# Ledger of designs, part 3: VH-VL binders against q8eqq3

Target 1, 246 residues: q8eqq3
Amino acid sequence: MKIHIMIAEDERLAREELMYLLQQENDIILCPSAENGDQLLNLYQEYNPNVIFLDIHMPGINGIEVAKKIRNEFEDKDIIIIFTTAYESYGVQAFEIQATDYLLKPFSEERFKIAMNRIRKTLSTKKVRKPKVDKLVVNLDEKMMVIDPNQIGFAAREGRTVKIHFISNEVIETKMNLKELEEKLSGFPFYRPHRSYLVNMDCIKEITPWFNGAYNLVIKDLAESTIPVSRTAAKGLFDALQGVHH
Key: E = the ipSAE of ESMFold2; O = the ipSAE of OpenDDE; V2 = 0.75 times the mean of E and O plus 0.25 times the DockQ between their complexes.

## First folded at step 1 (VH-VL; framework fv_lerdelimumab)

Design L8 (at its last look DockQ between E and O 0.02; V2 from the best seeds 0.00; counts 0 for: pae O 7.7 > 2, placed apart)
Fold by ESMFold2-Fast, scan of step 1:
Structure L8 (fold): chain C 246 residues (1-246), chain A 121 residues (1-121), chain B 109 residues (1-109)
Amino acid sequence: as target 1 above (246 residues)
Amino acid sequence: EVQLVESGGGVVQPGRSLRLSCAASGFTFSSYGMHWVRQAPGKGLEWVAVISYDGSNKYYADSVKGRFTISRDNSKNTLYLQMDSLRAEDTAVYYCAKDRYSSSWYGMDVWGQGTLVTVSS
Amino acid sequence: SSELTQDPAVSVALGQTVRITCQGDSLRNYYASWYQQKPGQAPVLVIYGKNNRPSGIPDRFSGSSSGNTASLTITGAQAEDEADYYCNSRDSSGNHLYVFGGGTKLTVL
């Protein structure tokens, strides 16, 4: 998953320093940057970022007023705000508008990494709270297995049973049907690309077009497992992957 | 009603200079960054240069750096590309293009029709 | 070679879905934009940012990205979609330098 980050910074050199630091990270994507508060509000509405690095002192509307508009007028409490400033006196205001952190100019790499870790921790906490279960318990004939759902690449109906395929290429067999398994995995990003398959969307490596409007999914497992996508499931899959819910 | 119109293209000998112009209308020219993009006959798009809304920042592709100069005159709503020390490899249709958002340097939403530059003997 | 790599050609049957891909390390940190170019015409912006369409672009066009790869998807391709498609993003320096992919020629069968 990529973290979408936006910068608002009036000074070119400070903006380029932040961009340089951010592009060293492998899990972020940079939205267009703003040079003032009005530009940021327009770009924020258009790109809907996860994180804003927001300079307090900009021409026109200042960063504190921008943050207040985002929190109050747009009613956005989920966006992560990190203030950037040359002055330490803004810590109290940052707290009042529920900022995750603030950075003093000039930026240190050590302090920047601490802020990035805090961003990731905040986003990870929200993700963990979405799943209804932390572990999956599967009854086998001689034992019960406790499974980390994030290690599941896909599950497939084979004959009378369902086989759960791990990204490690290990396979276990269960008498649970795919609908029951899907219900137990609610809150995790699983999708039914075909009547006989349940796939972990976080484990999809590639989607390859096939004939007659069908597709194949390639899984991020050692075997590069290939799973069919029916014509009827294809649009729903693309909608789910792109964050569109109908 | 938003338009960009390039001019100044033509046939020129290697080693000589040529200046391209791009006339903007229908939008607030002084609020947007501007790009030059070229396309050699039968080839793909190649980004050439960008200039900030106020002209204070300029960036060039390595293939043209030191030979080409981008500039703008906001009072005349006109973008320029001064091309010096021209080479056969510079033969292309040259497009001017408007940045989608003023200083963001991302996406080009309005393009001119292009002007052909041919560098030959 | 460009920093952004595209396959030179792809074909799709009328009414079917096609995916055009763009690969490069800069895409780990920057959005890709996509341009459609028909013979003798200037390029047209069809996708910018994460799945944003300019006004007038049909909803059959969509964008996505994962890792170092960005994709343009056309769901239910029409004859008029036959064109060259270019991805565009920032280069590896991050200093407002831009790069285009080599382009993909889409043929609608």
Scores: ipSAE 0.007, ipTM 0.494, lowest interface PAE 8.4, mean pLDDT 82
Fold by OpenDDE, look of step 2:
Structure L8 (fold): chain C 246 residues (1-246), chain A 121 residues (1-121), chain B 109 residues (1-109)
Amino acid sequence: as target 1 above (246 residues)
Amino acid sequence: EVQLVESGGGVVQPGRSLRLSCAASGFTFSSYGMHWVRQAPGKGLEWVAVISYDGSNKYYADSVKGRFTISRDNSKNTLYLQMDSLRAEDTAVYYCAKDRYSSSWYGMDVWGQGTLVTVSS
Amino acid sequence: SSELTQDPAVSVALGQTVRITCQGDSLRNYYASWYQQKPGQAPVLVIYGKNNRPSGIPDRFSGSSSGNTASLTITGAQAEDEADYYCNSRDSSGNHLYVFGGGTKLTVL
């Protein structure tokens, strides 16, 4: 099966160089290239590539933002993203969006080959298993916070922001929505008991009946926070807690 | 050996239609974009149209847009150019050309020998 | 649509070096491809990308680019190099559109 690859690169020489390198590979289809983030997003929808080589530094929306949109807005968790950049400092961001690899410009042929091998390996493993994120990286103002998911009691949508509540009763605010957060925490036992909540199932102390077939969760945080469970989410929650995998 | 062979050329009157074919061999036809390029007698090369590897995207020169249709049958390794509403200025040798990529990059690395289309009253 | 311009004719003495230049706005964003066409024959790709030669093309052919120009250089011109040469690039108005230069007739003296 051919690997469909798309390039987003504003620098002509870099774009053409990468195209040339890719041309040396016999198992790829090269989709039309984008010169900026907006073009990529448009082309992405049209061509639906398996892999995107994405320059972080492009005019307009940067590559990281583009990647986030693809992951979250387009809900494409399977797309393989390879970041390209002249700067080494974006490794953490690449990790945050679960990029498969990170290539520095100018492109090393050897490094390119390594990236290609990773791509092939990822695609061969039918289960595009989201890389198990061991740690959650959250952007907080001018700094990045590394969070142990096991320390999270629950997250809640409050207005336009999501607040992450730790077992210690510490609270941080993130610009991520709950869906994004859930995706990042895919390797951990988190459940959506309500449209406005994401709960760590390991932190559930009690489940109490509520009105009309709904329930409340009591969390093992210091505050013993109460989280609502919607009627629609109740069955799934019980199944998940009992280890029933559908 | 990679080969492209055009056919379907001939003499037609203005306003008539003609369909050109290009038979491909020696490479994975379905993996590459394909082009039509024409050359009027004694003139230079003029790009006419391109079709992506899977036929999902087609683009045309302004001079032929609305009149010409590029298509392909990957099961038959064949490229087509339907030419409608032909004009005298469409008189040319028409070349089929293989793109280096699946869409349209880095030029055309394989060309057929061309087929002559003459539009005259 | 973008236009590519070439000198209509150039001459080179046998064994000498000649440069054929193509100019156009699209060349700022895209590499040129170069095609050789001999009388009665189909065009042949001789240079593409930054400076790539297809298999079978002699190493005396080379490509370069600068600003809005691309150049094909023949170092040590041979008699068989007498031909028309066309530059080609993607059109700046579209990702899949192509444009050819007017062609340059090269005479080897």
Scores: ipSAE 0.018, ipTM 0.507, lowest interface PAE 7.7, mean pLDDT 86
Fold by ESMFold2, look of step 2:
Structure L8 (fold): chain C 246 residues (1-246), chain A 121 residues (1-121), chain B 109 residues (1-109)
Amino acid sequence: as target 1 above (246 residues)
Amino acid sequence: EVQLVESGGGVVQPGRSLRLSCAASGFTFSSYGMHWVRQAPGKGLEWVAVISYDGSNKYYADSVKGRFTISRDNSKNTLYLQMDSLRAEDTAVYYCAKDRYSSSWYGMDVWGQGTLVTVSS
Amino acid sequence: SSELTQDPAVSVALGQTVRITCQGDSLRNYYASWYQQKPGQAPVLVIYGKNNRPSGIPDRFSGSSSGNTASLTITGAQAEDEADYYCNSRDSSGNHLYVFGGGTKLTVL
């Protein structure tokens, strides 16, 4: 399959270098390039690319604002956005917009090929297939509870027990530890952001920075709960959210 | 012609302060990131600091972090380096350099001729 | 830590080819730029990106990169090429954004 790629870059030499790299790939078609954010929005609507390489710093509206318009105003959740920039401080904003990659200039051909690999994987990925049995059964004292895993927002070790928090705000207590729960949920998109938490990645609403490379998560419909992401788990979380598996 | 001219160098005692200026001409100054790079006598180049085109991002080498402040005034086409708590190790020729980048990074394409800072008792 | 390593000195006979190398882990992800500095002068950018020459740089200068290594090649070396040469790239460790190699003094014999 041919991948239709558009570049938004106002610096001619940077644009030409990126075009050169893209033209070495046998499976892409270059759309016309944009030199500013407004031009990109017009060309994007006209050519409907699969992928945009988007410089953050362009005249007119900046690349972050352009990406927000594409995601929110045009409601295009499927387009792959790769940010390019010289400045490391934009990584959190790129994540907020669900960018597939974030390239710090002057990225090498090797780094570019990693980005292309992520693009190809994202375009070819299939939704997570539920197990043949679509329910989780949890023993609660003298009864069993049948749970739809998609209703789980997160699980946490709270004191001596593990609590399963549903997106409905219902909470149940289980004697399973987080490792056992994670194993029973292995067919679903759950992740361990911290030794005391197991989170449903499909339910993550917000991710915010915290000290020393750590982060906090907010779960959809559970705005009262803030879930820590340890420094060591952060890369794995971002990789998993952007279609890269461990 | 694109030019960068540093000024403000001189002899100063350890622990004192000095402010360097870099006057830019011949290009749209507000479109480019700017660097300070220094070179101690008989030594190699050492990157010191960079500031983004609009001044919103500033980065420093560990050797100067907390003591030096890079800034710019885009209305005057001028880059600055405020150097506080100067040490003998800061003795160097200080160059300002224009980032090739307005939306990419491919090196420092225009350099000034440098200004000498000597920190001695 | 991120460090760019260059040999401190290299010699080349007039008219011959020389390669100056720069090694560092960050070069896997970032291209290097190359600077020429003659005595008493400011540095001059000679190669940026993988192998691009700024306007006014002779075509005998070229660049290459592979893995953790960037190289500057001068073919048909001329007397005026005698200079110090520095590589520069991003610093992938800690609070450093950019780093220069230690420099290579090229002597044209």
Scores: ipSAE 0.119, ipTM 0.590, lowest interface PAE 6.1, mean pLDDT 83
ESMFold2 (binder alone), look of step 2: mean pLDDT 90; pTM 0.938

Design L9
Fold by ESMFold2-Fast, scan of step 1:
Structure L9 (fold): chain C 246 residues (1-246), chain A 119 residues (1-119), chain B 109 residues (1-109)
Amino acid sequence: as target 1 above (246 residues)
Amino acid sequence: EVQLVESGGGVVQPGRSLRLSCAASGFTFSSYGMHWVRQAPGKGLEWVAVISYDGSDKYYADSVKGRFTISRDNSKNTLYLQMDSLRAEDTAVYYCARVGLYEYAFDIWGQGTLVTVSS
Amino acid sequence: SSELTQDPAVSVALGQTVRITCQGDSLRSYYASWYQQKPGQAPVLVIYGKNNRPSGIPDRFSGSSSGNTASLTITGAQAEDEADYYCNSRDSSGNHLYVFGGGTKLTVL
């Protein structure tokens, strides 16, 4: 339930700033902090955290070397690594080590919140991912329909029901809500661009900017359907299309 | 080939009107919001106005609001800027520009058309 | 409306690295995009989002963002990089939806 986070940071003021930001979150437990790479590796083995915020420039072994030891020697592909650095030149190395994000010093609340959202998204994917659904079974009035999810362009909420729109322009209605539908389709590339829509990312033809940070999606269906993207969903959509570490 | 070509610039007296046009080609014009951005001689870039893909929503910089009107004709792939009550400080190169997919960036620009407001 | 602040001028020696910065409150909510403008020409997008390059833009151009600050870095500056550089951000305050920085004139020595 709670996210166990460990910090490695040799400068006391930077460490305290990061601790302050983390303590504003209600879903974390802060592990003992490290002041150098060797101390971090010892504490990491003892506490088994979910996430490490890892300063690149520390006495002894640096943060890149620490991350490589965790990935290669301890064979830990599951731990989330967020680099912290005063220098902008480490983005490529962070990508190669499969880091989830990196934060530049001095830390901003906005960039920190983005990193926390990436952490939660990564953890939720591991914890709540269901086995891939080969077919979707939908209860229709007086019958059940077996659906190939790859034929779905999008689903839209209309009043108390959800309508599933096929790339063929066929439409069916279900009593399942969009969250339930998204969970059942978790093995397929579906995304929530808006509270009232669920879209098949493989069926997006083009994305056009609208206003106030919003976008429109045009679907690869016969009608070339247009689906709104809310401001809050826009960045998550682009992350999903590009992949977490790409 | 994606292109934006502005026209209609020229020399006008203060208080007069001028209409700029921007011809779009090489992309689905009707799917994009379109912008006007200007640059006074020797100065920086200034955002002027935007129109939604279907023409239903329009926004203007405070410096031009009430004097300029943005419009479009999707059947002709053309963007317009009607400039009324022109002032000396409206003297600038006016660029037609598109905001593309990622991070609200201006990915396509026209070559610009010069508007000079002088007595 | 929010302002984006850039230094008016910067110089770099041929082959060296230069960093151009942009500061403003809108950068806390939106990533900056960067434009290169040579005399008599339209601006050209060189970086969008945090660190994305359009096709055709050399890999010596990179971007970064932290808090209210965005930076454009040119690693191994070339003579043809001499130009004005503008940052731009989305700004949804009132009716002013986009804001540009004042521009930085880069001289390659």
Scores: ipSAE 0.000, ipTM 0.398, lowest interface PAE 18.8, mean pLDDT 80

## First folded at step 3 (VH-VL; framework fv_lerdelimumab)

Design B1 (at its last look DockQ between E and O 0.01; V2 from the best seeds 0.00; counts 0 for: pae E 11.8 > 2, placed apart)
Fold by ESMFold2-Fast, scan of step 3:
Structure B1 (fold): chain C 246 residues (1-246), chain A 121 residues (1-121), chain B 109 residues (1-109)
Amino acid sequence: as target 1 above (246 residues)
Amino acid sequence: EVQLVESGGGVVQPGRSLRLSCAASGFTFSSYGMHWVRQAPGKGLEWVAVISYDGSNKYYADSVKGRFTISRDNSKNTLYLQMDSLRAEDTAVYYCAKDRYSKSWYGMDVWGQGTLVTVSS
Amino acid sequence: SSELTQDPAVSVALGQTVRITCQGDSLRNYYASWYQQKPGQAPVLVIYGENNRPSGIPDRFSGSSSGNTASLTITGAQAEDEADYYCNSRDSSGNHLYVFGGGTKLTVL
């Protein structure tokens, strides 16, 4: 669940700056740091990190040579490597070694955030290595549930949590908000009929008018649940259901 | 193989000074950070101070900052703790301990046997 | 008080499994190390880096971590395991570069 990160950096201030930036993240564990390539290779073997921030210019073995040993001698293609350097011209070597990114010293918070985003996307992709079928992965405290989006009837916000209602009549609760859920389901026919609801359009059975241009939805096999459609969302819903594009 | 031996403890009056030493052997002393940790009688462990492998960086617990000074002599493989303005609350067994990794600060692996400091009148 | 919280005492029957826990904010970003201390003796490192054992430490000792909590587990406790156990982590706050838990006294019945 947590990202295990190791730093190799011979300059104390640069190392401490990276540590400070990484400590602002809630999903990482910091491994012992290295000040040279040999030390990094020993710590890498002992701790098996997910990510290495690797200074190119270190005493002894340089960072490019360290990365080559990891990729070739240890045959590790999965570890994420982010190079750090004071010099602007190492992009071609980074591509050759399959590095995820590089950071110029002194580190900018903007560039660091971009690198972290790339790390998380890369790790997310590697954990779900069989992307042949589009699935939704939801974290349910100490476990992750792999969900077929086609089995979801609707999701509703209840206080600080969201409840996902399956056509099977099963219900699960997640701390993910409706906006995050909608973004994960962007490839599927889901619609926001109301700020507190997300509905599977393929599962809508009935639409009944209410007052003032509002509507109610009934989902297949979930007839006891009535889902509101706001006035502002109604036209977009009908357009989407009928295949009208604007 | 790795050994750390503390010395210099004893009974001292409040407001006085005392210097502790820690003699190291069995590893490349100049490559490792070193710590002082104390333990009051019947109480738990309390971290006191750390010094980098080359002596250039030093950090202290708030309870001792401004009163204690950590130092090292790499040519003699010896770590020191200079304790000034001693208080009754400083009464403890003082341990020196080696950082686990060369030139890295993460945690302690080997400890000395400790030396008792008693601050009383 | 310590920023890392441990229960002061725990008991286990000979041959049974015991779990000692440590909780604190520093554990969100740093591994816990565990030290065993017997009366009149210096602490001995038994677990570091979440679940690594130094040479000579029996395989009945293991570590785990989740969120802001770290645990030391002893499976098949033996009489010689009776001791005080301390967790330790690297503090990111700058006030305490390293922090110890208050310690847990393990009694083997």
Scores: ipSAE 0.533, ipTM 0.777, lowest interface PAE 2.1, mean pLDDT 84
Fold by ESMFold2, look of step 4:
Structure B1 (fold): chain C 246 residues (1-246), chain A 121 residues (1-121), chain B 109 residues (1-109)
Amino acid sequence: as target 1 above (246 residues)
Amino acid sequence: EVQLVESGGGVVQPGRSLRLSCAASGFTFSSYGMHWVRQAPGKGLEWVAVISYDGSNKYYADSVKGRFTISRDNSKNTLYLQMDSLRAEDTAVYYCAKDRYSKSWYGMDVWGQGTLVTVSS
Amino acid sequence: SSELTQDPAVSVALGQTVRITCQGDSLRNYYASWYQQKPGQAPVLVIYGENNRPSGIPDRFSGSSSGNTASLTITGAQAEDEADYYCNSRDSSGNHLYVFGGGTKLTVL
């Protein structure tokens, strides 16, 4: 799984140093950073991070008080809080608020890695299975084919058959209809822009206007393929794309 | 031009007091922590004290704790070191230095040229 | 002990590589900064944050750390590199935030 991490630090150089250390880790997603305690509380509620690296000394409400609000007022006992500071005297207060770790500035790679290992251990004890990569099994006339859904650019109904177009330009036919295919691809970012098409939203390269509020799609690596978006499906497509990309 | 200029050094007798000043220019003084570092003649560098950007935190080397006081006046862009109960061992060139970070204690990137304090009978 | 230990002196031939070391318990948890001091001059920061060079410091200067040891490496040593070199880091004890090593005199032959 990916660990969603938020940084609250008002000093640009210290914030950039911590972001640099975090981007060396392959299993994290950085939320937008906060530069003061009030901004952190707003962003925390919007992005729901797993972990906050929290500077004690921020303008306005300080980091200790922010942690108390999260623990007591928002009742979030599970969020992992790592305090950062230049001052050794705050270690006792970090313990009293159930902070997972406490990092002195300037940050050491060694201490940072120890903190990251503690974060990973804490999250793993919640008995959450790591998500596995799913494969799609597609029924063909005389066989079943195991494919990676991320390799599908789109599927289209052509007469009585459905053709699955891979981003490699390969095409296979299936007896499954688009509804059945859509159901098997639940959990992947596929959308029906037209009753005859099913598209992988992660593969959309271009969206161009068409008559009467309709649009056309171009799939990456399949530049000669244009896919219609009906007027009634256009809003849903844009809503889905906005919900996928923050 | 970022610059630090120390003043207030001189010759004093043991047991007496001296106040050093460090005038800062060319940067936003109130945004950075500041240090005093000393060097006895022919010897190495010895860290003496640090003060946070807003003056709220002060730390001292054990060798000067209780005798020296670091302070700052952000309205005058000036760092101070009050040196009481001076000993012969305090004889040194005293440097002021700017920290690289405002809230972190990480590397001293700008140094003054120093002011000599001689404690002798 | 809050001490950072450096060899008092090292020599290097012109154009050769030299490594100046600094040892202390606090270096397992904190980066060292390195300062160059020439006779009659104030110290100059040459390396911070393990291996970052301030503007104006030649790229022949580099830093590294492993375990309780930090190192300053000068590749292709020049005559003007002859100086005293000090490491500095956080003190792992009490309220003493910084400590310097004893210094290393580099002689370029």
Scores: ipSAE 0.007, ipTM 0.447, lowest interface PAE 11.8, mean pLDDT 81
Fold by OpenDDE, look of step 4:
Structure B1 (fold): chain C 246 residues (1-246), chain A 121 residues (1-121), chain B 109 residues (1-109)
Amino acid sequence: as target 1 above (246 residues)
Amino acid sequence: EVQLVESGGGVVQPGRSLRLSCAASGFTFSSYGMHWVRQAPGKGLEWVAVISYDGSNKYYADSVKGRFTISRDNSKNTLYLQMDSLRAEDTAVYYCAKDRYSKSWYGMDVWGQGTLVTVSS
Amino acid sequence: SSELTQDPAVSVALGQTVRITCQGDSLRNYYASWYQQKPGQAPVLVIYGENNRPSGIPDRFSGSSSGNTASLTITGAQAEDEADYYCNSRDSSGNHLYVFGGGTKLTVL
């Protein structure tokens, strides 16, 4: 998943410099930039960035005040804020609002990289609240079940039916085939490691080598279920896990 | 129904000026950025200009910068493109298009049918 | 100025899957939007924000991205899908500039 980054900066040259640095990164999407605090307040709700690079010194409402407003309004949204400033003295204030990092102008490439690493680390630890992911509706015999895809460990074809295995070790049977299920889960990190399996990649605990270039996945479910990975699927799985999209 | 209707196209000589209009209906015009996109006969789409929802920001393709002016009248739900110093290469169908958002780009979700501008001696 | 490149023409058999790819540096940091244009008609947005479909667009249309590429996939091509397809994104040289690909003519066989 790419990191959505928004810049709030009133100085064109500084904004362009930061954009340039960000454009060197491969795992980000640039949101529209704001040129002042008011614009930021209008834009961040619309574009829902993961990260905001926020200049402290902007015309009108200053960056610190804007940050406070954002934090107050979205208590549940863990937006990462990186403050940018020409002045070292604002470092303490940045700490008070729990900013992830503080960048001085002119931007140091090295410091920028450090900030990016911190961003990535923070995002990796924070359960990316997946946007209210559309719930999966599964037809079960006489009822429809609404399923959170994040609770699925894996699905498996067992005989003539497909069973969905939850991380809680609950199992349900569906009339859908794995292909249909995969399509419905297209917005989620599911992978087909085997013709008979669909695995939630977020639930993979370990990958262990198996015979003839195959692998086994260990799932983070209570049972620590083991799922086979075919030779043909192995490369794609590794790429997918590493964020390499083909 | 959301609709955009372009007008003002025609045949003009090189060096002349032309003003295009785009009438918007079926949506809150003042809430969205608007674009002009053109297509030369038998050619692909070319982005021309964008204007923010309130008209405070305008941006142009290099090919038209300094010659074309994008503007809007939100009270009339109308988008404009003033084209000055027209050249033969400006010959195209000109489309107005609605941005999905107020200030920036995530696609043009509504298009007009276009108006033809022909620049010829 | 950033450029987006597309194959000028592709073909697909009826009911089969086809992928149209757009390539450009801007696609590393910006999502592509895709537009369908039939002869004599205005373009229609079919995909935006990597893989979002506007209302009214069939679910056989999907979007994806990888590196400096974006792709439009039609799964189960229909006769009516024959059209020109254009990718669009922001220009990496500027935050508010935009660029279209050269377009791909899709023929359904």
Scores: ipSAE 0.094, ipTM 0.626, lowest interface PAE 1.6, mean pLDDT 87
ESMFold2 (binder alone), look of step 4: mean pLDDT 91; pTM 0.941

